# VHH binders against Epidermal growth factor receptor kinase substrate 8-like protein 2 (EPS8L2), part 9

Target 1, 157 residues: Epidermal growth factor receptor kinase substrate 8-like protein 2 (EPS8L2), of Homo sapiens (Human) (q9h6s3r46to202)
Amino acid sequence: MHETSQYHVQHLATFIMDKSEAITSVDDAIRKLVQLSSKEKIWTQEMLLQVNDQSLRLLDIESQEELEDFPLPTVQRSQTVLNQLRYPSVLLLVCQDSEQSKPDVHFFHCDEVEAELVHEDIESALADCRLGKKMRPQTLKGHQEKIRQRQSILPPP

## First folded at step 4 (VHH)

Design p14 (from d9a with R97A T103R G104S; framework vhh_8h63_2)
Fold by ESMFold2-Fast, scan of step 4:
Structure p14 (fold): chain B 157 residues (1-157), chain A 123 residues (1-123)
Amino acid sequence: as target 1 above (157 residues)
Amino acid sequence: ELQLVESGGGLVQAGGSLTVSCAASGFTVSSNYMGWSRQAPGKERELVAGIYSGGSTYYADTVKGRFTISRDNAKNTLYLQMNSLKPEDTAMYYCAAGRYKFRSYYHPYMDVWGQGTQVTVSG
């Protein structure tokens, strides 16, 4: 079982992985994001990213309206991009639903938490979904405590 | 057919105001990210304004404080109100809709495009 986790993120960009866009790999997408960042052509949107045992959800931070739902089977890859951009902590998601001929690459800046923590939470949810294995109580407890500690704005007791 | 039709362009003097509109057919403007882009001769297409499904708006620094993007859900129409126009605002203005309720940054990821409306600012 995976409980719902919630993170404040900034959406940076979404690219289609297609030869017509000169993006055939995640490395191509990262290079394009770096180029856009260096030219100050990134428009950011504040969002809430939720991770649960069914999907990854994006919500508008002001209205709480659901902007997108990515069922876990449609999430092909989760990756961090560290210290390669103006943004120090970036999460990369590759998603493709059954109606899409090509996957999308989504980039988010994780400013309140480390992208590595968000990535670990997503990988945990994906592993549980793909393998059909239940999270061990010790592992789940440790992960939840780490999330709690990382999100604290006060020094640890 | 999913279609966007721009109108309202024309010739205006520097310092003047103009409103361009974009009528949508086959989908609802309030359900999608909508944006306005422009292209002047010899220059790259520039995204100038965007509005998300929830109503949040974003503007390019070149137009911030002068342009206002809005929509009328009853008329299924998107607007760009342009104030304090400058000769550098002369361009073909395009309306576009994205596939997500949130914005994809790069123009090729807009799913529906209009044919554009010409705005010429004399000065």
Scores: ipSAE 0.043, ipTM 0.398, lowest interface PAE 5.2, mean pLDDT 78

Design p15 (from d9a with K101E T103R Y106K; framework vhh_8h63_2)
Fold by ESMFold2-Fast, scan of step 4:
Structure p15 (fold): chain B 157 residues (1-157), chain A 123 residues (1-123)
Amino acid sequence: as target 1 above (157 residues)
Amino acid sequence: ELQLVESGGGLVQAGGSLTVSCAASGFTVSSNYMGWSRQAPGKERELVAGIYSGGSTYYADTVKGRFTISRDNAKNTLYLQMNSLKPEDTAMYYCARGRYEFRGYKHPYMDVWGQGTQVTVSG
């Protein structure tokens, strides 16, 4: 089973992947981040990134309040971005939940551990999730079958 | 309880210097984006200086080269050193903490504000 891993990170930016934003690819998002970085328009915040067998979680470093939760099925891509920014060790995540019409691209500077190691941990969690090795979703059929079984032993009204 | 308390404002002659300070409680200044904003009568509130958790700084063009933002992590206090003050710098100065914003690029929300300290520059 995947142990919960914790990493100290700095959030750099989040962009919506949409044609109206001129962001139709991860490369477009990286170019926008580079442009913002060169204009000193990146406002960073320190947080904890947790990786477990169900989700990626972002916690406030002081209060441990959950700031965001990304269920693993909503994480479309994990990638590193190296040596293109003032930040040498950058993690990129593409996430989209069922209520979103467009995906989000999230960027983090990894200061305690190389972004490549964080990326490898995330890819391992995603691979296990895709193979169904961790959390097995319980079906409504099983619950309904138990209800029907119980009802069948009751006398008629 | 999250709190910011400013001090050090006052009256100063044009060309003079003044340092305002901001004491934080309930959180640490080194783990957050921190900023100084000001508001003069009849003007919009302006972000004049900011410091990122990693130590990088921002300055508005109106104060660049004259103002310096700094922090003392041991005292959990944010400072704004103001040099070569002008009558146009007269304003209420506010300390604030910034929060990240996850959906779309935005300047950070300032979610904790102090009550402000008045700086008056005479001619």
Scores: ipSAE 0.015, ipTM 0.252, lowest interface PAE 7.0, mean pLDDT 79

Design p17 (framework vhh_8h63_2)
Fold by ESMFold2-Fast, scan of step 4:
Structure p17 (fold): chain B 157 residues (1-157), chain A 124 residues (1-124)
Amino acid sequence: as target 1 above (157 residues)
Amino acid sequence: ELQLVESGGGLVQAGGSLTVSCAASGFTVSSNYMGWSRQAPGKERELVAGIYSGGSTYYADTVKGRFTISRDNAKNTLYLQMNSLKPEDTAMYYCARGRYKFSSGYYHPYMDVWGQGTQVTVSG
């Protein structure tokens, strides 16, 4: 993708995937979030999530301060969690950079757009990154050139 | 501009009740963790009550059973109802908003917007 996508999201929680926290899988992290949600003990922060061809960025929506930058190679997983929480449309990201011994699991409520659409955009960016190239759309120049070629056909003898 | 303005403090006799209010502008009280802290002369600031965006509440052991935190979304205002007041409750009471700060690879909750405080004095 050639353009930066922007989504208004609410950060719900970040957990470290560590045996000491009893979080060894994404399912363990989801279970912990469900427990916090059922007790109404989620401290939310509104953020702007940006998706581009190099990274995912989190900005504080009020100050525009960059809170986090996830280079695409550090994003291990993107997943949706639907209808299991007070928040019906949740995005889950698993990230780990080279300086982290354990991965982090991040949860976001997607208010203005369904989490599935945000997830799809992220998967597209990750696929482009892993492929090492971007596909270009078919250009109108190709169609117009074919028209010019047809118009230049000489009448038969 | 982000702002919190406290009101409702005053002088009250031991055993009495008082409600302090905190009006927010520039953000929504119901979308954030909100807290009430107090500070008496010569003492450290103490968090006495908090309310999560989802509605769950926290109370310090010193005030549990006597104080109640609440919010009014229509008025964008936070409240602290104080019952059975004691002389040791005498303090400047501050309203604050909770946020996350990213540091050292982790999100740390912190209070980023504070009011100027309202003085509560309990005589007896």
Scores: ipSAE 0.041, ipTM 0.458, lowest interface PAE 5.1, mean pLDDT 80

Design p18 (framework vhh_8h63_2)
Fold by ESMFold2-Fast, scan of step 4:
Parts: C-alpha cells; sequence; structure tokens
Structure p18 (fold): chain B 157 residues (1-157), chain A 122 residues (1-122)
C-alpha cells in the first residue's frame, strides 16, 4: 500500500543555478526571489504538490494534469524559507536530473499548510527512498480539514 | 500528432505593429502553458512572453509594455500582439507549449512550432 500526501501550494518561481544568472547558491536564489517580489514580477499558480514513494509531483488543481514530476533521486535539497516579504511560509526545492548540467531551484508558498510540514514529509520520503523503504505514512486528514475550513469561510461568488 | 503552426510574420517599419498567430492541433491551448520565444542570428533563443492555463501572463523586460500575449479558445490559437517595434525585435518568432511548469525564469518547452520571421526596418 502506497500512501500519497497532497498539499495545496502556490508556485512562486523557478531559477537555474548558473553563474550566468548570478545564482551559485540557494541564498542567491532567495535574494532573487525577494527582488522579483519587490518588482511585482511574481505570479503565483495554485497547484497540488503530491509526495509519494517514487517522486514529488505538481498537478493542476482543476484538471489534475501533471505539470512536473521530480523523481526522488533528482531532489537534492528541501528546505523552508520563512517570513520572506509577503510570503510567510515558503518551501524551496533543489532538483537536477541526469540530463541537466545545472540544478533548478523551485519556490512554493504554502498557504493552507506550513512549509515546515511539507518539508518534513518530503525529507521523510527522501530518507525512505535512499533506504529502499516506502515513504512513512502521511495522513491527508489535516490537509482535508484545512480545505474544509477554507471553503467554509470563503464568501460565495 | 501535436503541432503548432506560426503565421503573420513579415517586414514592418520601426514604430509599427504586427500580430503573429499560432494555430494548435492535437491539444488545447487554453489548458496548457503557452509561450512565445524569439531567436535573432547569432543569439540564443529567449522567451519573450508566456500565458499560464489559468490566464496569468508574463513578459521579458525587453518587451514588457509593448507586447501582449493572448489566446482564442474557440480557434485554438495563440497570439502575440507586438507594438512599438524596434530593429532589435528582428528575429524568428516561435510559439511553444510547455507541459512541465517551471515558472517565470526557467520554461521547459515540449512542443515547438517552426517559426515565423519578423523583420523590423528602420
Amino acid sequence: as target 1 above (157 residues)
Amino acid sequence: ELQLVESGGGLVQAGGSLTVSCAASGFTVSSNYMGWSRQAPGKERELVAGIYSGGSTYYADTVKGRFTISRDNAKNTLYLQMNSLKPEDTAMYYCARRYKFTGYYHPYMDVWGQGTQVTVSG
């Protein structure tokens, strides 16, 4: 039995870690996100982030079309970036597949759940993958309750 | 078969306007991220405009305020309206679909058109 965790997130930005972009570290990428935010050059896309024992997946919220698939071996780093500008809860992923000469840095605002919770689930999946184990069980109950609460306080159209 | 076919390129004088079009077959433009890229001789291909499935748009700094990306769902066609054209806008213009979402800075495109040439004299 495989258990898939699912989170509502907003994608903020993706950067290539390349010297030509002046991004040679995660800190450089964070500074660039801050700059883009201050220039109002960030548009967010609501999506679902799924964590399972094979990969991290990004899905379109409405169609559930797969937008991105990050096999767990391609995920180099997961961390939280807290209290940056108007985004209090940001998840950062560094991913690189075998055909890329440079890694990508992805940023997500976690508006329904704290980025720390999503990060912990990802780290658990990564650890289990490296040990040849299934990801540890993660309940969707918390996420479902947050969706319910969000819907109950949203005004009708 | 997934296809994108560009049209509408041509010769235009500096300060003029031009609209290029991109007709899609085998998939729906309204349900995908779509973009316009350009390549001038001796230069790398650059993404100049994009539109997400939800309708959010973005533009490279070099074209912001002058170019407008749009789509017609009934015609399954993507458009790039180019105003206040400059000689440096001279390039082959390509439309593309992106299956993988990577955001503002790093688009991965999986379906490309063959391009339409835009030449700005002046």
Scores: ipSAE 0.014, ipTM 0.232, lowest interface PAE 7.5, mean pLDDT 77

Design p19 (framework vhh_8h63_2)
Fold by ESMFold2-Fast, scan of step 4:
Structure p19 (fold): chain B 157 residues (1-157), chain A 124 residues (1-124)
Amino acid sequence: as target 1 above (157 residues)
Amino acid sequence: ELQLVESGGGLVQAGGSLTVSCAASGFTVSSNYMGWSRQAPGKERELVAGIYSGGSTYYADTVKGRFTISRDNAKNTLYLQMNSLKPEDTAMYYCARGGRYKFTGYYHPYMDVWGQGTQVTVSG
């Protein structure tokens, strides 16, 4: 169980994972980010990243406006990219909403708190969410079955 | 079904004004990043204006100060008001919903729902 955690991050890039973009794997996305970084083609946006028990939220640092809400079930992967970029501490998220045909890869520079610590917080939230959702359907099925059994007028086998 | 339908295109003289509209169905424009892109024959598609769910806007340098993006949440409709039109603004204009992300960073996510487009022709 997590309360809302908040981290200062810089958004570096978002890529669509699609053959048309020459990005079919996370490694392809990392390679593209490295190339952009080497050419000084990364324009960063300062953000607040919030982690809670329902979602990951991104807030604009200046306006405090919600830029994005990633419900935890839409977050497919969280990992770190260390010492391969001019940015020493990079968080990578793979997200796919039900309305998207292809997943997206997001990169954030984590300056104040190391990306590994942010990643660990996200992984814990994802694990809690996945376990909770799996247990709830089973509980409801059991309850419905008990109701049906109690309404039966036939003797037990 | 998710759908965007553009209207309001046409022929206009240089220096004139035109408003194009985009009616959305199956989703809410106020909950999404929405944008207008254009494409002229033989040129790449260009994002010219965008509006984030919170109301913040983006404009390409080529149109900044001349174009205004807006939305009517009650009508679930997106608008692009184009003023001081130039022959270089001649293009097919497409309405699109953003692919979940409202970043103003270097790469915007690709649009995931597109309209069929409305032709804007500016004569000299």
Scores: ipSAE 0.018, ipTM 0.257, lowest interface PAE 5.7, mean pLDDT 77

Design p20 (from d9a with V29F N32Y Y33A Y52T S56R; framework vhh_8h63_2)
Fold by ESMFold2-Fast, scan of step 4:
Structure p20 (fold): chain B 157 residues (1-157), chain A 123 residues (1-123)
Amino acid sequence: as target 1 above (157 residues)
Amino acid sequence: ELQLVESGGGLVQAGGSLTVSCAASGFTFSSYAMGWSRQAPGKERELVAGITSGGRTYYADTVKGRFTISRDNAKNTLYLQMNSLKPEDTAMYYCARGRYKFTGYYHPYMDVWGQGTQVTVSG
């Protein structure tokens, strides 16, 4: 039994980090998202982002269907993008599993919670995973949970 | 062998209809989001339609109301029904598999691509 953090987010875009896409850095991905948001319509999907001690999970907000599971060792980077896009609070994740030759960059808009809080929770989980430890800052986790949508805390499958 | 094979392209008059298909093999088709992208000579590749593993659909503003994406999981086949075709729809149409079950604006991101099928609209 363990505690799972849960956040309401909107998925904005996913890009592959590859030279053929002119995306060799997260800054390139951010520029592409900015260009995309100004020229074309972004097809967003509302999701629940769950953070636990094993992975980051994405669930469809309406159906509760698991859309993706990112084991923590596959998460290379988490950061915020503030006031640079049409959205004031954006979370950026870089993920790559052993079957991928190139990493993916995922962008989420966090309008019900600050992206910094989601980022801090993810960084805490990543730090625990990298050290082989399961201890997370209790105060930070408690604070983040108070601002999440009203839902039951779920154990992992 | 992971493979996507498009078919059904051709020449059609403005205002006409055409259906293109994509046969998928070498993976569990029902587990992936799928999409259709197109590229006209001298233009950037555009994602025109996407469908999630659960059947939720997305369309570019340029084709919304005219194109319909659908999937047949039993036949491992993706479809794009194109109605009220315009000369601006002339392009090579590519089937693609997304790595993920969801569909955003840039999805499917070029995980697996077909060779394309040419659609030419005269008029």
Scores: ipSAE 0.171, ipTM 0.471, lowest interface PAE 4.3, mean pLDDT 79

Design p21 (from d9a with F27R V29F S31N N32Y Y33A Y52S S53W; framework vhh_8h63_2)
Fold by ESMFold2-Fast, scan of step 4:
Structure p21 (fold): chain B 157 residues (1-157), chain A 123 residues (1-123)
Amino acid sequence: as target 1 above (157 residues)
Amino acid sequence: ELQLVESGGGLVQAGGSLTVSCAASGRTFSNYAMGWSRQAPGKERELVAGISWGGSTYYADTVKGRFTISRDNAKNTLYLQMNSLKPEDTAMYYCARGRYKFTGYYHPYMDVWGQGTQVTVSG
């Protein structure tokens, strides 16, 4: 069971992981972010990051209207990037849905809590999601057995 | 698929005002962050203003307090009201859409660009 968690974050950048952009790994994306940060070309957006049992949600800080929803199955990777930027505590997410030919790499500065805590919460949610899928067949089989037992009360046609 | 068409540029005197607009075709406008960038000859393109899907606004220090970005999602139109114009504001102004609702604030992550509208401020 995963309860909804909420964190104040600043979006720093989003990159497409594509060879044409010279970004074939998260390390390439980190290097590009470092370069942009050193040139002071990062404009941050304040937002709320929510972690629940279905997805990661980004909400507008003032209106709380949904900016983006990342269903947990579309989250390929969660990672921290520490002390490599003028932002000491950075969360990295790699996401790809079925409509995308290439994954996106998202970077967030975590200013209320350490990025490691946000990362651990996300990893917990991802693990719970995978465990929930694994346990589903057992619940369904139990239901089927109860139906069979009820059928035994009624004579067969 | 998405087309962005800017209009409203022109010649104005320093201290004057001008409103440029951007008309978007299709139903994708209201689901994205939008922004205005400008480029003067021989200079890099600068993101001057951004607006999120929820209406939160962001401005470059060079224009803060003088420019106002707004959107009309029902009309698929983005606006930039420019007040107290300076000769340094002379540039081609471009409308842009971000990849996600939140990515419109940083120049290199805007996916769709318009053709531009020229704003010239005379001294």
Scores: ipSAE 0.132, ipTM 0.431, lowest interface PAE 4.1, mean pLDDT 78

Design p27 (from d9b with S56K; framework vhh_8h63_2)
Fold by ESMFold2-Fast, scan of step 4:
Structure p27 (fold): chain B 157 residues (1-157), chain A 123 residues (1-123)
Amino acid sequence: as target 1 above (157 residues)
Amino acid sequence: ELQLVESGGGLVQAGGSLTVSCAASGFTVSSNYMGWSRQAPGKERELVAGIYSGGKTYYADTVKGRFTISRDNAKNTLYLQMNSLKPEDTAMYYCARDRYKFRGYYHPYMDVWGQGTQVTVSG
């Protein structure tokens, strides 16, 4: 139902946040990206980034193959990174699903639209998703049903 | 059981060619981003070639034009054909499967690794 926003981006790098990789914060990841960029060790892949009310999707521009799907609950953080030597408009995503012990940090250069605008759209989707979970009638109904069921097992005197 | 087994390494003279292979079990090579990386003594591990699930390929500048990554879906095997070999290509070569369908620049993100096959180029 929700209209999907679509942005042309270039994937730059993906790092795992782990002490063994000397990446314990997004700042560590940003420093590594800058170092790789300065040494020309970044191989970019052009992608379409789609934002909807359920997930962030990455599609290959040429084949339209779905490369990755990040359900919104798995997206921990969205951030812009400005003032990079080669990449003035960078989007940073921190993602972790239930099967991962450590989060991943993804970097994208935003070619057609400034990273700030892409980030704003993602933050809006994340906020709506979280607000929807807190306010869902199903959540309230489920809570009420659990209370009722517990009370029925142990009837009042 | 997810497993990758490399083979085909050996000694070759500079200017020669060699093909290394990587047999996968427990998953299909065509459904994942697959890569070849190498590590020479005292040097960082370098990702030299990658192929994403859709078949597009990527190469490090150090090997571009000389190396070709490919796969045989029927044999569930990944290949790296190396031409115009140089002494600088001497390394242990590893194949790996990425967690993502798109290429990961940093190969420690790979979730399944082989044990490697040694390639030595003499001068």
Scores: ipSAE 0.220, ipTM 0.517, lowest interface PAE 3.6, mean pLDDT 79

Design p28 (framework vhh_4orz_3)
Fold by ESMFold2-Fast, scan of step 4:
Structure p28 (fold): chain B 157 residues (1-157), chain A 123 residues (1-123)
Amino acid sequence: as target 1 above (157 residues)
Amino acid sequence: EVQLVESGGGLVQAGGSLRLFCAASGFTVSSNYMAWLRQAPGKRREWVAGIYSGGSTYYADSVKDRFTISRDNAKNTVSLQMNSLKPEDTAIYFCARGRYKFTGYYHPYMDVWGQGTQVTVSS
């Protein structure tokens, strides 16, 4: 049994944090996302975001193939962006693995649950990872059961 | 070492067709997001088409219904079929690999690039 949380999300954009792109902060990345959103230049990819005690995982919604695995030590920041975009509930992740010279900023629209809830789950996992803990909060189990029931109403793609 | 090599570019008259090929070595195209981008004289690089590891394809509005991206897993190649070519399609076309199996629309993180192949469409 893994105490793994699972959320349906839509990937909006990924930017590299680099001076050549004029993105030196998450605020710069948010401004670029807002500009792209206003010009309707964002196409989205539906995926599943899983949170466990080792990593954040992105899975393809149809095949359930692993698209990416972000080990928790590579996740530098998680935050929400609310009411500033066409998408009302946005999750922002800053990640950098050992092969990268620059961090990446990932944006996701959160459906079925508020981005704040997803962010809180991620922050809890990150805090436990920093302290060397392996156990996830039990209070999140009820939320996952509720989400699973809602997902079961919808037929597979 | 990982490499991408484009081929198939050339001169064509408006309304004509060209097929570009991208040969990959050192990695497998079916495991990555692969894209075609182009750069016209005096302009910035523009994303044209992409193919996702699962097979889903995406196109810029300027090329929808005219261009088709595909891959040949056995040959480890990605191709771009270009139909109904316009003078505005004149550019150097680049093949690129996405760092992630997914890629954002505006600024995909491309970590491997080919040298490009010239496409010229006369009026």
Scores: ipSAE 0.113, ipTM 0.426, lowest interface PAE 4.8, mean pLDDT 80

Design p29 (framework vhh_4orz_3)
Fold by ESMFold2-Fast, scan of step 4:
Structure p29 (fold): chain B 157 residues (1-157), chain A 123 residues (1-123)
Amino acid sequence: as target 1 above (157 residues)
Amino acid sequence: EVQLVESGGGLVQAGGSLRLFCAASGFTVSSNYMAWLRQAPGKRREWVALIYSGGSTDYADSVKDRFTISRDNAKNTVSLQMNSLKPEDTAIYFCARGRYKFTGYYHPYMDVWGQGTQVTVSS
């Protein structure tokens, strides 16, 4: 069970992955963020990032308004970008819902909690969503019982 | 409460200077995209100057090299230094906070506005 985790983050940028923006890969998006960061043209906003078993949610820290809800099936990728920017601990998310022709790339600075920890929590939620419950089938348990039964009927030395 | 309050407007002769101040309460200016906009009589509001969270600045062509936007993080204020003022600069000047909203993506929208301060430049 994945209960709701909550992290204080600073939103750095969101780019549409499209040729018109010269962003056709995650690496292109990272390069654009580095360029904006070097020119000090990053627009930061403090947010709460929530991770639960259904979605990732972004809340405005001042108003508590839900800014975005990313259902887990729409989250294509989670990645860290460390020490490559003036922000040492950056989380990258690639998201695309069914109504979008192009994915979005979101960048967050994780100042209180390392981006690696936030990333691990997200990957855990994504894995649980994709794979479902890891319960053993009843047939596997039955097979093990048969093995034990055979062992007990063997004659003693 | 989240609020912006402008001050420093007034009457000035062409070629003169004015400094406008914007005091923020309930949030920090250093964490936001901050802007000055103006509305001249009978015209739409237009963007004048921007300061990004990282401290870099941009200006509308009409005011470039005459106006300077800055911020004081300790006082939580944004200011606009206006030099070489022209009659065409006569307007109500508004301070606004830019927010990053996913419905508007990487182009911040303005969600908090001040009441405005009147600037009148006589010829």
Scores: ipSAE 0.022, ipTM 0.416, lowest interface PAE 5.2, mean pLDDT 80

